# Ledger of designs, part 28: VHH binders against NH(3)-dependent NAD(+) synthetase (nadE)

Target 1, 296 residues: NH(3)-dependent NAD(+) synthetase (nadE), of Coprothermobacter proteolyticus (b5y8q4)
Amino acid sequence: MNTAMEETQRIEQFLRKALVSERKHGYLIGVSGGLDSAVVLKLLVQAVGKENVLGLILPDRDTEKKSTTLARSLLEQEKVPYKVISMTPLLRHLGVYKDMPLFLLPTRGLKESIVRRFYNDYTKKLNKPVFFAQWEEPPTQLPYFYEGIAYYRIKHRVRMATLYYYAEKNDYLLVGCTNLSERLIGFYVKYGDDVCDVAPIAHLYKTEVRQLSEYLSVPEDIRNRPPSPDLIPGITDEYSLGINYETLDQILAGLEEGKTAEDLKQLFPADIVELVINQVKFTQKLEGKPYMLKRA
Below, E stands for the ipSAE of ESMFold2; O stands for the ipSAE of OpenDDE; V2 stands for 0.75 times the mean of E and O plus 0.25 times the DockQ between their complexes.

## First folded at step 13 (VHH; framework vhh_sonelokimab_d1)

Design q4 (from n6 with Q99H; at its last look DockQ between E and O 0.84; V2 from the best seeds 0.00; counts 0 for: pae E 8.1 > 2)
Fold by OpenDDE, look of step 13:
Structure q4 (fold): chain B 296 residues (1-296), chain A 124 residues (1-124)
Amino acid sequence: as target 1 above (296 residues)
Amino acid sequence: DVQLVESGGGLVQPGGSLRLSCAASGFTFSEYAVGWFRQAPGKEREFIGAISYSGDSTYYAVSEKGRFTISRDNSKNTLYLQMNSLRPEDTAVYYCAAHEGWYDLEDSSEFRYWGQGTLVTVSS
């Protein structure tokens, strides 16, 4: 990566050019209270001005209150207009919450505990983190396994739809907040949070995004939070992945540099290296969806 | 139950001042932007101004001409409207309202919660 300053300038120019090319006048961004969206928001404001940015906070029942608070605070700090739209009514209407009856639990702490219990059980039975097992059929029936997957994916998808509605309503481009680490291993929801018109940090590893966040003076309370999709109580990115982003990014960068699996296994646990490599390959295959016939 | 209750309305002479209050309950007041609207007899409801959830930002309609000041006290769940140099044309029912975000503040439809209103009459 370039220096933080150089990269910031590069991204800003990119964002400005995109508006001109697409003949749009502004950007719509979903702000989650997480690091990625914070960085992107900062970049947008610097690039095109706060008057040309609209933020949306799209919480649902499972969204941590702190996330919404941080999102609001950030938007307020940047003087960016924003809307808060609850996704709960829509998701409720779809029956999403009934499929995962977490509502039967009276406290968030209990919800988190139960969810983690299930994840731990899955991990044991799958002999790998749940995220890395998505390309394989479970060897045994796992309670709520598919329901859980559907549960968090639909949340991203309804948010995506909502974001585009407001983007189009305002004749704005929708900006995405997916980073390179997530993109390479498929740590996003297809047709969900990956869908956007412009992806300003899609080329940066999570660790590079962290560097940018410091340079851009993203609030510390956002920077210090564990990365989380905030879709299921108790599940962080690193919990889902079974590795931290530092390790992941080093492996991914090594691969990019042309290091072999054997080379990487000298530096990192062999099982982790294999998981990441296989996941990258799997993710590449996913990009070819939907499954289609070639023209004869 | 969500409630916004306006108070402080009444009869005032032209050139006089009045301070309205809006007491909020039943929701997290500190998370909402809040604002004031008014509706005169036979006229449409019009936006006066709004204040952000933190109180750090305010936005006023052009028509207020600097005579009105909006403030809030989150510790008291209260919104205020200081009105100075009142005119007969300021006669209206004044409403407080809560906004979940900070967008299109002049559009009343963007506000989720509304008070019942308080009558302000400016007359000699």
Scores: ipSAE 0.854, ipTM 0.936, lowest interface PAE 0.5, mean pLDDT 94
Fold by ESMFold2, look of step 13:
Structure q4 (fold): chain B 296 residues (1-296), chain A 124 residues (1-124)
Amino acid sequence: as target 1 above (296 residues)
Amino acid sequence: DVQLVESGGGLVQPGGSLRLSCAASGFTFSEYAVGWFRQAPGKEREFIGAISYSGDSTYYAVSEKGRFTISRDNSKNTLYLQMNSLRPEDTAVYYCAAHEGWYDLEDSSEFRYWGQGTLVTVSS
């Protein structure tokens, strides 16, 4: 596809120029076994060569084994050097796993079932998916609500710290894998997966990243996986959002084109349109620095 | 809990061949790259080669290309070293070791688990 070809060329040039501008020798990338990091890895190898890329796989206790297996397989196919560094000891020392004692459940399937029951109960009591409600005061006590939020977010922050340590240790730039869909609705963790030195797909909707993945020959077993941060058993992106990326991206693209809420409600369920629009507005308010007193 | 146990060492004549084995237990062998080092008395530890977690990739020290072959069998949790055309200078204690990734393979400090070693003596 000619448009995918032109876009990959643009991104590859961007990646090469960033190394020159910052006087760095290569890129560090976190490889999750998911689609976005696979696409970025392919682009890095084509742009700067496999010898100038270092991959990190950062599993913790709750990481699905398949995620790590797919990440290793891709890195070996691309001949990129990599490290596997477990986050589990640090997270355990911080006490994170005490808040969500999933280790007491014998199988991944049971862990996923229990987590999903909590999410479903929250969704009913909040009258919206938990992702959209996470900054609101719940109307009643929700067990594990704030513990779950902290559990999820701290893992992103530990990943961020680890990634930057290795990037700086090797004098490499840290590349981020966040896409436009995630940035517009705030599907990232502040000071977690939202920080990097170079963000080569931040201008692309998730569905456009999927299109690039086919052009770049990302393996089918990665392309066919439901998107997930893989931090909490059973919780994929679309499960957390209560909306699939095809619908989300069409709403977001419609807003970019100037369509009104009323225009979009003719095409999509009204409650989903309202959730997305309100979330985009809320996310715009979240972009900023800490509150600071201005110098007199 | 974790063990790497080398075997197959012994006395061999110059020009001969020997196959070393390394049996792993107490950890998930198939998740680790594994490799071989050797150390002659009074010398520094020397990297021989490594094989990736799946067995699909191998990397050998430049000095050892062509004489030694590394393989693994994940169903038996075993790493192998086939040594051919042995010379007296190959006399050393041979160690197997496990690595958590695929980088800096010649740096012994990057290997997490180590075996106790097996002695190979090449002498007429």
Scores: ipSAE 0.055, ipTM 0.615, lowest interface PAE 8.1, mean pLDDT 88
ESMFold2 (binder alone), look of step 13: mean pLDDT 87; pTM 0.878

Design q5 (from n6 with S109R; at its last look DockQ between E and O 0.89; V2 from the best seeds 0.00; counts 0 for: pae E 2.7 > 2)
Fold by ESMFold2, look of step 13:
Structure q5 (fold): chain B 296 residues (1-296), chain A 124 residues (1-124)
Amino acid sequence: as target 1 above (296 residues)
Amino acid sequence: DVQLVESGGGLVQPGGSLRLSCAASGFTFSEYAVGWFRQAPGKEREFIGAISYSGDSTYYAVSEKGRFTISRDNSKNTLYLQMNSLRPEDTAVYYCAAQEGWYDLEDSREFRYWGQGTLVTVSS
């Protein structure tokens, strides 16, 4: 990454050029109360002006109240117009909450405890963190394993559909908040949070986004928050990955610099290096289109 | 369960002042932007102004500049409208309304909750 100042200027130019190229007047952004969307929001306001940005806060039953509070506070501070739209009625109508009946538990703390116990059991039985195991058939029948996968993925897809509706309704571009770390290991949901018109931080590692957040004066209570999609009680990014972003990004940066697996295993635990390298290779083979027969 | 209840309406002489209140219950008032609309006989509902959830931002219709002041007290779940220098043209039913967000404030369709209104009559 260039200096924070140089990189900010480069991203601002990119954002302005995209509006001109697509003949659009502004950007639609989902604001989660997390680091990445806060950084992107700051960049948008600086690049195109607050009057050309529309924010959406899209909570559901399982969204931590602090997430919505932080998102609202940031949007008010930046004087960006915004709407709050609960996804709960739609998700309930789809039956999502019936498969994971957490509403029977009286407190968020109890929900988090029970969810974490399921995740710990999955990790133990799969001998790897749930993120890396989700594309495999488990060797033992695990209660709620596939229901849990569908549970978090549908929330991303409902969010994506809602974001595009409002983007198109306003003739705005949808901006995405996916960073390079997430992109390289596939830490996104296909046809969910990976879908956008413009992706201004897709070239930055998570740790670089954090550096930029300091330059952009993102509030400290957002900057110090553990990264989380905030879709399943108790589950943060690093809990799901079993790896912190500092370690992940150093491995990814090493690969970018041309270091071999053997080089990296001398610096980091061998099993972690192998997990990351295998995941990067797996992600490189993913396609965004259906398999299609060629015309005869 | 949700209620917005306006009060403080009544008869006032031209040039007078009146303060309207809107008491909220059944929802988390401090998370909503709230505003005032009015409707005179034979006219469409007209936006007066709004105040953000925290009270830090206000937005007023151009026609109401300087005569009306919107405030809120989140500890009492109450929205206020202070009206000064009242004119016969201000005669209307006054409504409070709440929106989750801060968006397209002059469009009444963007407001989720509505009061039943309080009549203000300005006559000589």
Scores: ipSAE 0.466, ipTM 0.812, lowest interface PAE 2.7, mean pLDDT 89
Fold by OpenDDE, look of step 13:
Structure q5 (fold): chain B 296 residues (1-296), chain A 124 residues (1-124)
Amino acid sequence: as target 1 above (296 residues)
Amino acid sequence: DVQLVESGGGLVQPGGSLRLSCAASGFTFSEYAVGWFRQAPGKEREFIGAISYSGDSTYYAVSEKGRFTISRDNSKNTLYLQMNSLRPEDTAVYYCAAQEGWYDLEDSREFRYWGQGTLVTVSS
């Protein structure tokens, strides 16, 4: 990565150019209260001005209140107009919450505990973190396994649809907040949070985004918060992955540099290296969907 | 139940001052932007001003020319409207409203919660 300053300038120019090329008047961004969206928001404001940015906060029943609070605070600080639209009614209507009856639990703490219990059980039975097992048939029937997957994916997808509605309504481009680390291992929901017109940090590793966040003076309470999709209570990114982003990014960067699996296994646990490599390969295969016939 | 209850309305002479209050209940007041609208007889409802959830930002209609000041006390779940140099044309029912975001504040449709209104009459 370039210096934080150089990269910031590069991204800003990119964002300005995109508006001109696409003949749009501004940007729409979903703000989650997380680091990635915060960085992107800062970049947008610097690039095109606050008057040309619209933020949306799209919480649902499982969203931490703190996330919404941080998102609101950030938008307020940047003086960016924003809307808060609950996704709960839509998701409820679809019956999403009935399929995973977490609502029967009276406290968030209990919800988190139960979810973690299931994840731990899955991890044991799968002999790998749940995220890395997504391309394999479970060896045994796992209760709520597919329901859980459907549960968090639909949330991203309804948000995506909502974001585009407002983007189009305002003749804006939708900006995405997916980073390179997430892209390479497929740590996003297809046809969900990956869908956008412009992806300004898609080329930066998570650790680079962190560096950029410091340079951009992203609030410390956002920077210090553990990365989380905030879709299921109790599940952070690192919990899902079983590794931290520092390790992940080092492995991914090594691969980018042409290091072999064997080279990387000298530096990192062999099982982790294998998981990441296999996941990258799996993610590449996902890009080929939907399944289609070639033209004869 | 969500409630916004305006108070402080009444009869005032031209040039006088009046302070309206809006008491909120049934929702997290401190998370909402809140504002004031008014509607005169036979006229459309018009935006007066709004204040952000934190109180750090305010936005006023151009027509107010600095005569009106909006403030809030989140500890009391109360919105205020200080009106100075009142004129007969200020006669209207005044409404408080709440919006969870900060968007298109002059559009009444963007506000989710509304009070019943309080009548302000400016007359000699």
Scores: ipSAE 0.885, ipTM 0.951, lowest interface PAE 0.4, mean pLDDT 94
ESMFold2 (binder alone), look of step 13: mean pLDDT 85; pTM 0.858

Design q6 (from n6 with D104N; at its last look DockQ between E and O 0.91; V2 from the best seeds 0.00; counts 0 for: pae E 3.1 > 2)
Fold by ESMFold2, look of step 13:
Structure q6 (fold): chain B 296 residues (1-296), chain A 124 residues (1-124)
Amino acid sequence: as target 1 above (296 residues)
Amino acid sequence: DVQLVESGGGLVQPGGSLRLSCAASGFTFSEYAVGWFRQAPGKEREFIGAISYSGDSTYYAVSEKGRFTISRDNSKNTLYLQMNSLRPEDTAVYYCAAQEGWYNLEDSSEFRYWGQGTLVTVSS
């Protein structure tokens, strides 16, 4: 990518141009307390001014208190108006929390322990991280496997619906926070966090977003957090992926440069290279339209 | 049970000062923006000002022109309103209110929790 300064200026111009092109005057952003949304928030404020940005913090029962605290603190620091809207009542009404009966566990620590135990068991039985296994035909002995998938995915979709409601209510554009690393391996929920009007960091690897965060003076307590969607107790991005972003991004960048699988296997463990390459190919198949019957 | 309880109201002469308090219980006060509204007899409820959850930002209605100061003490779960240079037109019931966020602060419908009010009478 360009220098942090040049890339920031390029993104800011893109954000200003989008408002003019769409005849809108502001942006709606979901702020999670994580790195990507913090970087995008900073870019929005620089590009269009704090008065033209509205933040939403969308916690549910399983959201770590620290996530909400950091999101609130950042929005206050940037002097951006914001609302906090709990997703818990809707998710409870849908029955989501009964399908994964974590409410029977009295503490967050115990919830995290049980969830991680299921993830570890799945990983061992499937011989790959849960993220990569979720599209496979599961053995019948994996309890809660499909319930778990539905559990985290519905949260992204409820969040998406809420974000668009407020964007349209204010005649704002919805900005997305998905980065290139996530896009290339499909680390998003279809019709969830992949849906937005403007995607200002979609061309940047996660490690490049980190470099921008330092240039933009994103608070250190946000920059030092492990990446996480914070939708399932105890599960971070890298825990779910089984690969750290430094390694992932180097493999992805190598593919962008035209390196072959053989070239990359000389630099990285062969099983990890194969896992990433196969996932990139699989993700390309997911970027289609619904199957549609052609008119006779 | 959520409660916001105002106190410190009373009779004061024009030009005088009063300090109102609002004691909060039953919710996490330190996560909420809090503010003051007032309602004079026969008039609509009027926004006075608000202070962010951390206390770092304040916002005042244009009409208050620096006579009123809002502060909070999260260790005591208390919001304050210092009113100086009081005038007869400041006579009203004063309400504290809380919002989780920092949005459309002058719109009373955006506030979730409300106190029952304390009467301030400014007259000779």
Scores: ipSAE 0.430, ipTM 0.797, lowest interface PAE 3.1, mean pLDDT 88
Fold by OpenDDE, look of step 13:
Structure q6 (fold): chain B 296 residues (1-296), chain A 124 residues (1-124)
Amino acid sequence: as target 1 above (296 residues)
Amino acid sequence: DVQLVESGGGLVQPGGSLRLSCAASGFTFSEYAVGWFRQAPGKEREFIGAISYSGDSTYYAVSEKGRFTISRDNSKNTLYLQMNSLRPEDTAVYYCAAQEGWYNLEDSSEFRYWGQGTLVTVSS
């Protein structure tokens, strides 16, 4: 990566050019209270001015209150206009919350504990982190396994739809906040948070995004939070992946540099290297969806 | 139940001052932007001003011409409107309203919660 300053300038120019090319006058961004959206928001404001940015906070029942608070605080700090739209009514209407009856649990702590219990059980039975097991059928029936997957995916998708509605309503481009680490291993929801018009940090590893966040003076409260999709109580990125982003990015960067699996296994646990490599391959295959016939 | 209750309205002479209050309950007041609207007889409701959830930002209609000041006390769940140099044309029912975001503040439809209003009459 370039220096933080150089890369910031590069991204800003990119963002400005995109507006001109697409004949739009502003950007719509979903702000989650996480690091990625914070970095992107900062970049947008610097690139095109706060008056040309609209933020949306789209919480649902499972969203951590702190996330919304941080998102609001950040938007306020940047003087960016924003709306808060609860996704709960829509998700409720779809019956999403009934499929995973977490509502029966009285406290968030209990919800988190139960979710983690299930997740740990899955990990044991799958003999790998749940995220890396998505490309294969579980060897045994796992209670709420598919319901859980559907549960968190639909949240991204309804948010995506909502974001585009407001983007189009304002004749704005929708900006995405997916980073390179997430893209390479498929740590996003297809037709969810990956869908956007412009992806300003899609080329940066998570660790590089962290570097940018410091340079851009993203609030420490946001920078110090463990990465989390905030879709299911108790599940962080590292918990889902079974690996931290530092290690992941090193492996991914190694692959980018042309290092072999054997080379990487000299530096990292062999099982982790294999998981990441296989997941990258799977993700590449996933990008080819839907299946279609070639023209005869 | 969500409630916004305005108070402080009444009769005042031209050139006088009045401070309105809006007491909020039934929702997390400190997370909402809140503002003031007014509606005179036979006229449309008009935006006066708003204050952000933190109190760090305010936005006023051009028509207020610096005569009105909006403040809030989150510890008391209360919104205030200080009105100075009142004129007969300021006669209206004044409403407080709440919005969870900070967007298109002059559009009343962007505000979710509303008070019942308090009447302010400016007359000699």
Scores: ipSAE 0.884, ipTM 0.951, lowest interface PAE 0.4, mean pLDDT 94
ESMFold2 (binder alone), look of step 13: mean pLDDT 84; pTM 0.855

Design q7 (from n6 with W102Y Y103W; at its last look DockQ between E and O 0.09; V2 from the best seeds 0.00; counts 0 for: pae E 20.3 > 2, placed apart)
Fold by OpenDDE, look of step 13:
Structure q7 (fold): chain B 296 residues (1-296), chain A 124 residues (1-124)
Amino acid sequence: as target 1 above (296 residues)
Amino acid sequence: DVQLVESGGGLVQPGGSLRLSCAASGFTFSEYAVGWFRQAPGKEREFIGAISYSGDSTYYAVSEKGRFTISRDNSKNTLYLQMNSLRPEDTAVYYCAAQEGYWDLEDSSEFRYWGQGTLVTVSS
């Protein structure tokens, strides 16, 4: 990566050019209270000015209040206009919350505990982190396994739809906040948080995004939070992946540099290296969806 | 139940001052932007100004001309409107409103909660 300053300038120019090319005058961004969206928001404001940015906070029942608070605070700090739209009514209407009856639990702590219990059980039975097991059928029936997957995916998708509605309503481009680490291993929801018009940090590893966040003076409260999709109580990125981003990015970067699996296994646990490599391959295949016939 | 209750309205002479209050209950006041609208008899409701959830940002209609000041006290769940140099044309029912975001503040439809209003009459 370039220096933080150089890369910032590069991204800003990119963002400005995109508006001109697409004949739009502003950006719509979903702000989650997480690091990625914070970095992107900062970049947008610097690139095109706060008056040309609209932020949306789209919480649902499972969203941590702290996330919304941080998002609001950040938007306020940047003087960016924003809307808060609860996704709960829509998700409720779809019956999403009934499929995973977490509502029966009176406290968030209990919800988190139960979710983690299930997740740990899945991990044991799958003999790998749940995220890495998505490309294969579970060897046994796992209670709420598919319901859980559907549960968090739909949240991204309804958010995506909402974001585009407001982007189009305002004749704005929708900016995405997916980073390179997430892209390479498929740690996003297809037709969810991956869908956007412009992806300003899609080329940066998570660790590089962290570097940028410091340079851009992203609030420490946001920078110090463990990465989380905030879709299911108790599940962080590292918990889902079974690996931290530092290690993941090193492996991914190694692959990018042309290192072999054997090379990487000298530096990292063999099982992790294999998981990541296989996941990258799987993700590449996933990008080819839907299946289609070639023209005869 | 969500409530916004305006108070402080009354009769005032031209050139006088009045401070309106809006007491909020039934929702997390500190998370909402809040603002003031007014509606004169036979006229449309018009935006006066709004203040962000933190109080760090304020926005006023052009017609305000610096005569009105909006403030809030989150510890008291109260919104204020200081009105100075009042004119007969300021006669209206004044409404407080709340928005969870901070967007398109001049659009009344963006505000979710509304008070019942308080009457301000400016007359000699």
Scores: ipSAE 0.728, ipTM 0.886, lowest interface PAE 0.7, mean pLDDT 93
Fold by ESMFold2, look of step 13:
Structure q7 (fold): chain B 296 residues (1-296), chain A 124 residues (1-124)
Amino acid sequence: as target 1 above (296 residues)
Amino acid sequence: DVQLVESGGGLVQPGGSLRLSCAASGFTFSEYAVGWFRQAPGKEREFIGAISYSGDSTYYAVSEKGRFTISRDNSKNTLYLQMNSLRPEDTAVYYCAAQEGYWDLEDSSEFRYWGQGTLVTVSS
């Protein structure tokens, strides 16, 4: 990555150019209270001005209250117009909350504890972290396995639909907050948080986004939070991945430099290196568009 | 300073109607989902229903028989509860409450702001 100053200037120019190219005058952003959306929000304000940015905070029943508080505080600090729109009524209408009966648990702490127990059990029975296992047929019937996948993924898709509705209503471009680390290993939901019009940090590893957040003066409360989509109680990015971003990004950067698997295994545990390399290859082979017949 | 102030309560005969109002101030009302609860003597607080920030979605407790209608007017920062066909068991203190644009229906612990309540008595 260039210096933080040079990289922010580069991203800001990219954001300005996209508005001209698409004949739009502003950006819509979902603000989660997490690091990536905070960095993108700062970049948007600097690039196109606070009056040309609209923020959405999209909590649901399982969203940690701190996430909404931090998101609102940041938007108010930046003086960006915003709306808070609960996804809970739509998710309830779809029946999503019945598939995961967390309503039986009286506190968030208990919900988190039970969810983590299922994730730990899944990790043990699948012999790999749940994120990597979701692409394989499980060898044993696991309770709530497919319900959990659907539960998690539909929230991203409802968020995406809501974001686009407001983007189109305002004639704005939707900006995405997915970073390079997530893109390379497929840590996103197809037709969910991977869908946007403009992706200003998609070329930066998570650890590089952290560096940029310091330059941009993102509040420490946000910078020090464990990364999380905050859609399922108790589940952070690193908990789901079973690997921290420092290690993940060093492996990914090594691959970008042309290091071999053997080179990387001298620096990191062999099983982690293989897990990451195999996931990168799997992600590269995924088709992002439907299979289609060609016109005869 | 955030305030929610209920009004419109009072004494009414069985079968009568009342319209409760909840005036909001000190926050951006149009960004909040808002709802009504009640607490009868000797009972726990009971969810009645809620309405989305825009007013386009409403949800009512399953115990309701469609006698109550919730509405909001964001231009006046006001939430309403129209109650018809009132019964003695509807006697309670009625509260309005707000949460940050989302709600977990029937869970009073998720509402951030609360009014002081207005008494509705159905008797005589």
Scores: ipSAE 0.000, ipTM 0.117, lowest interface PAE 20.3, mean pLDDT 83
ESMFold2 (binder alone), look of step 13: mean pLDDT 80; pTM 0.819

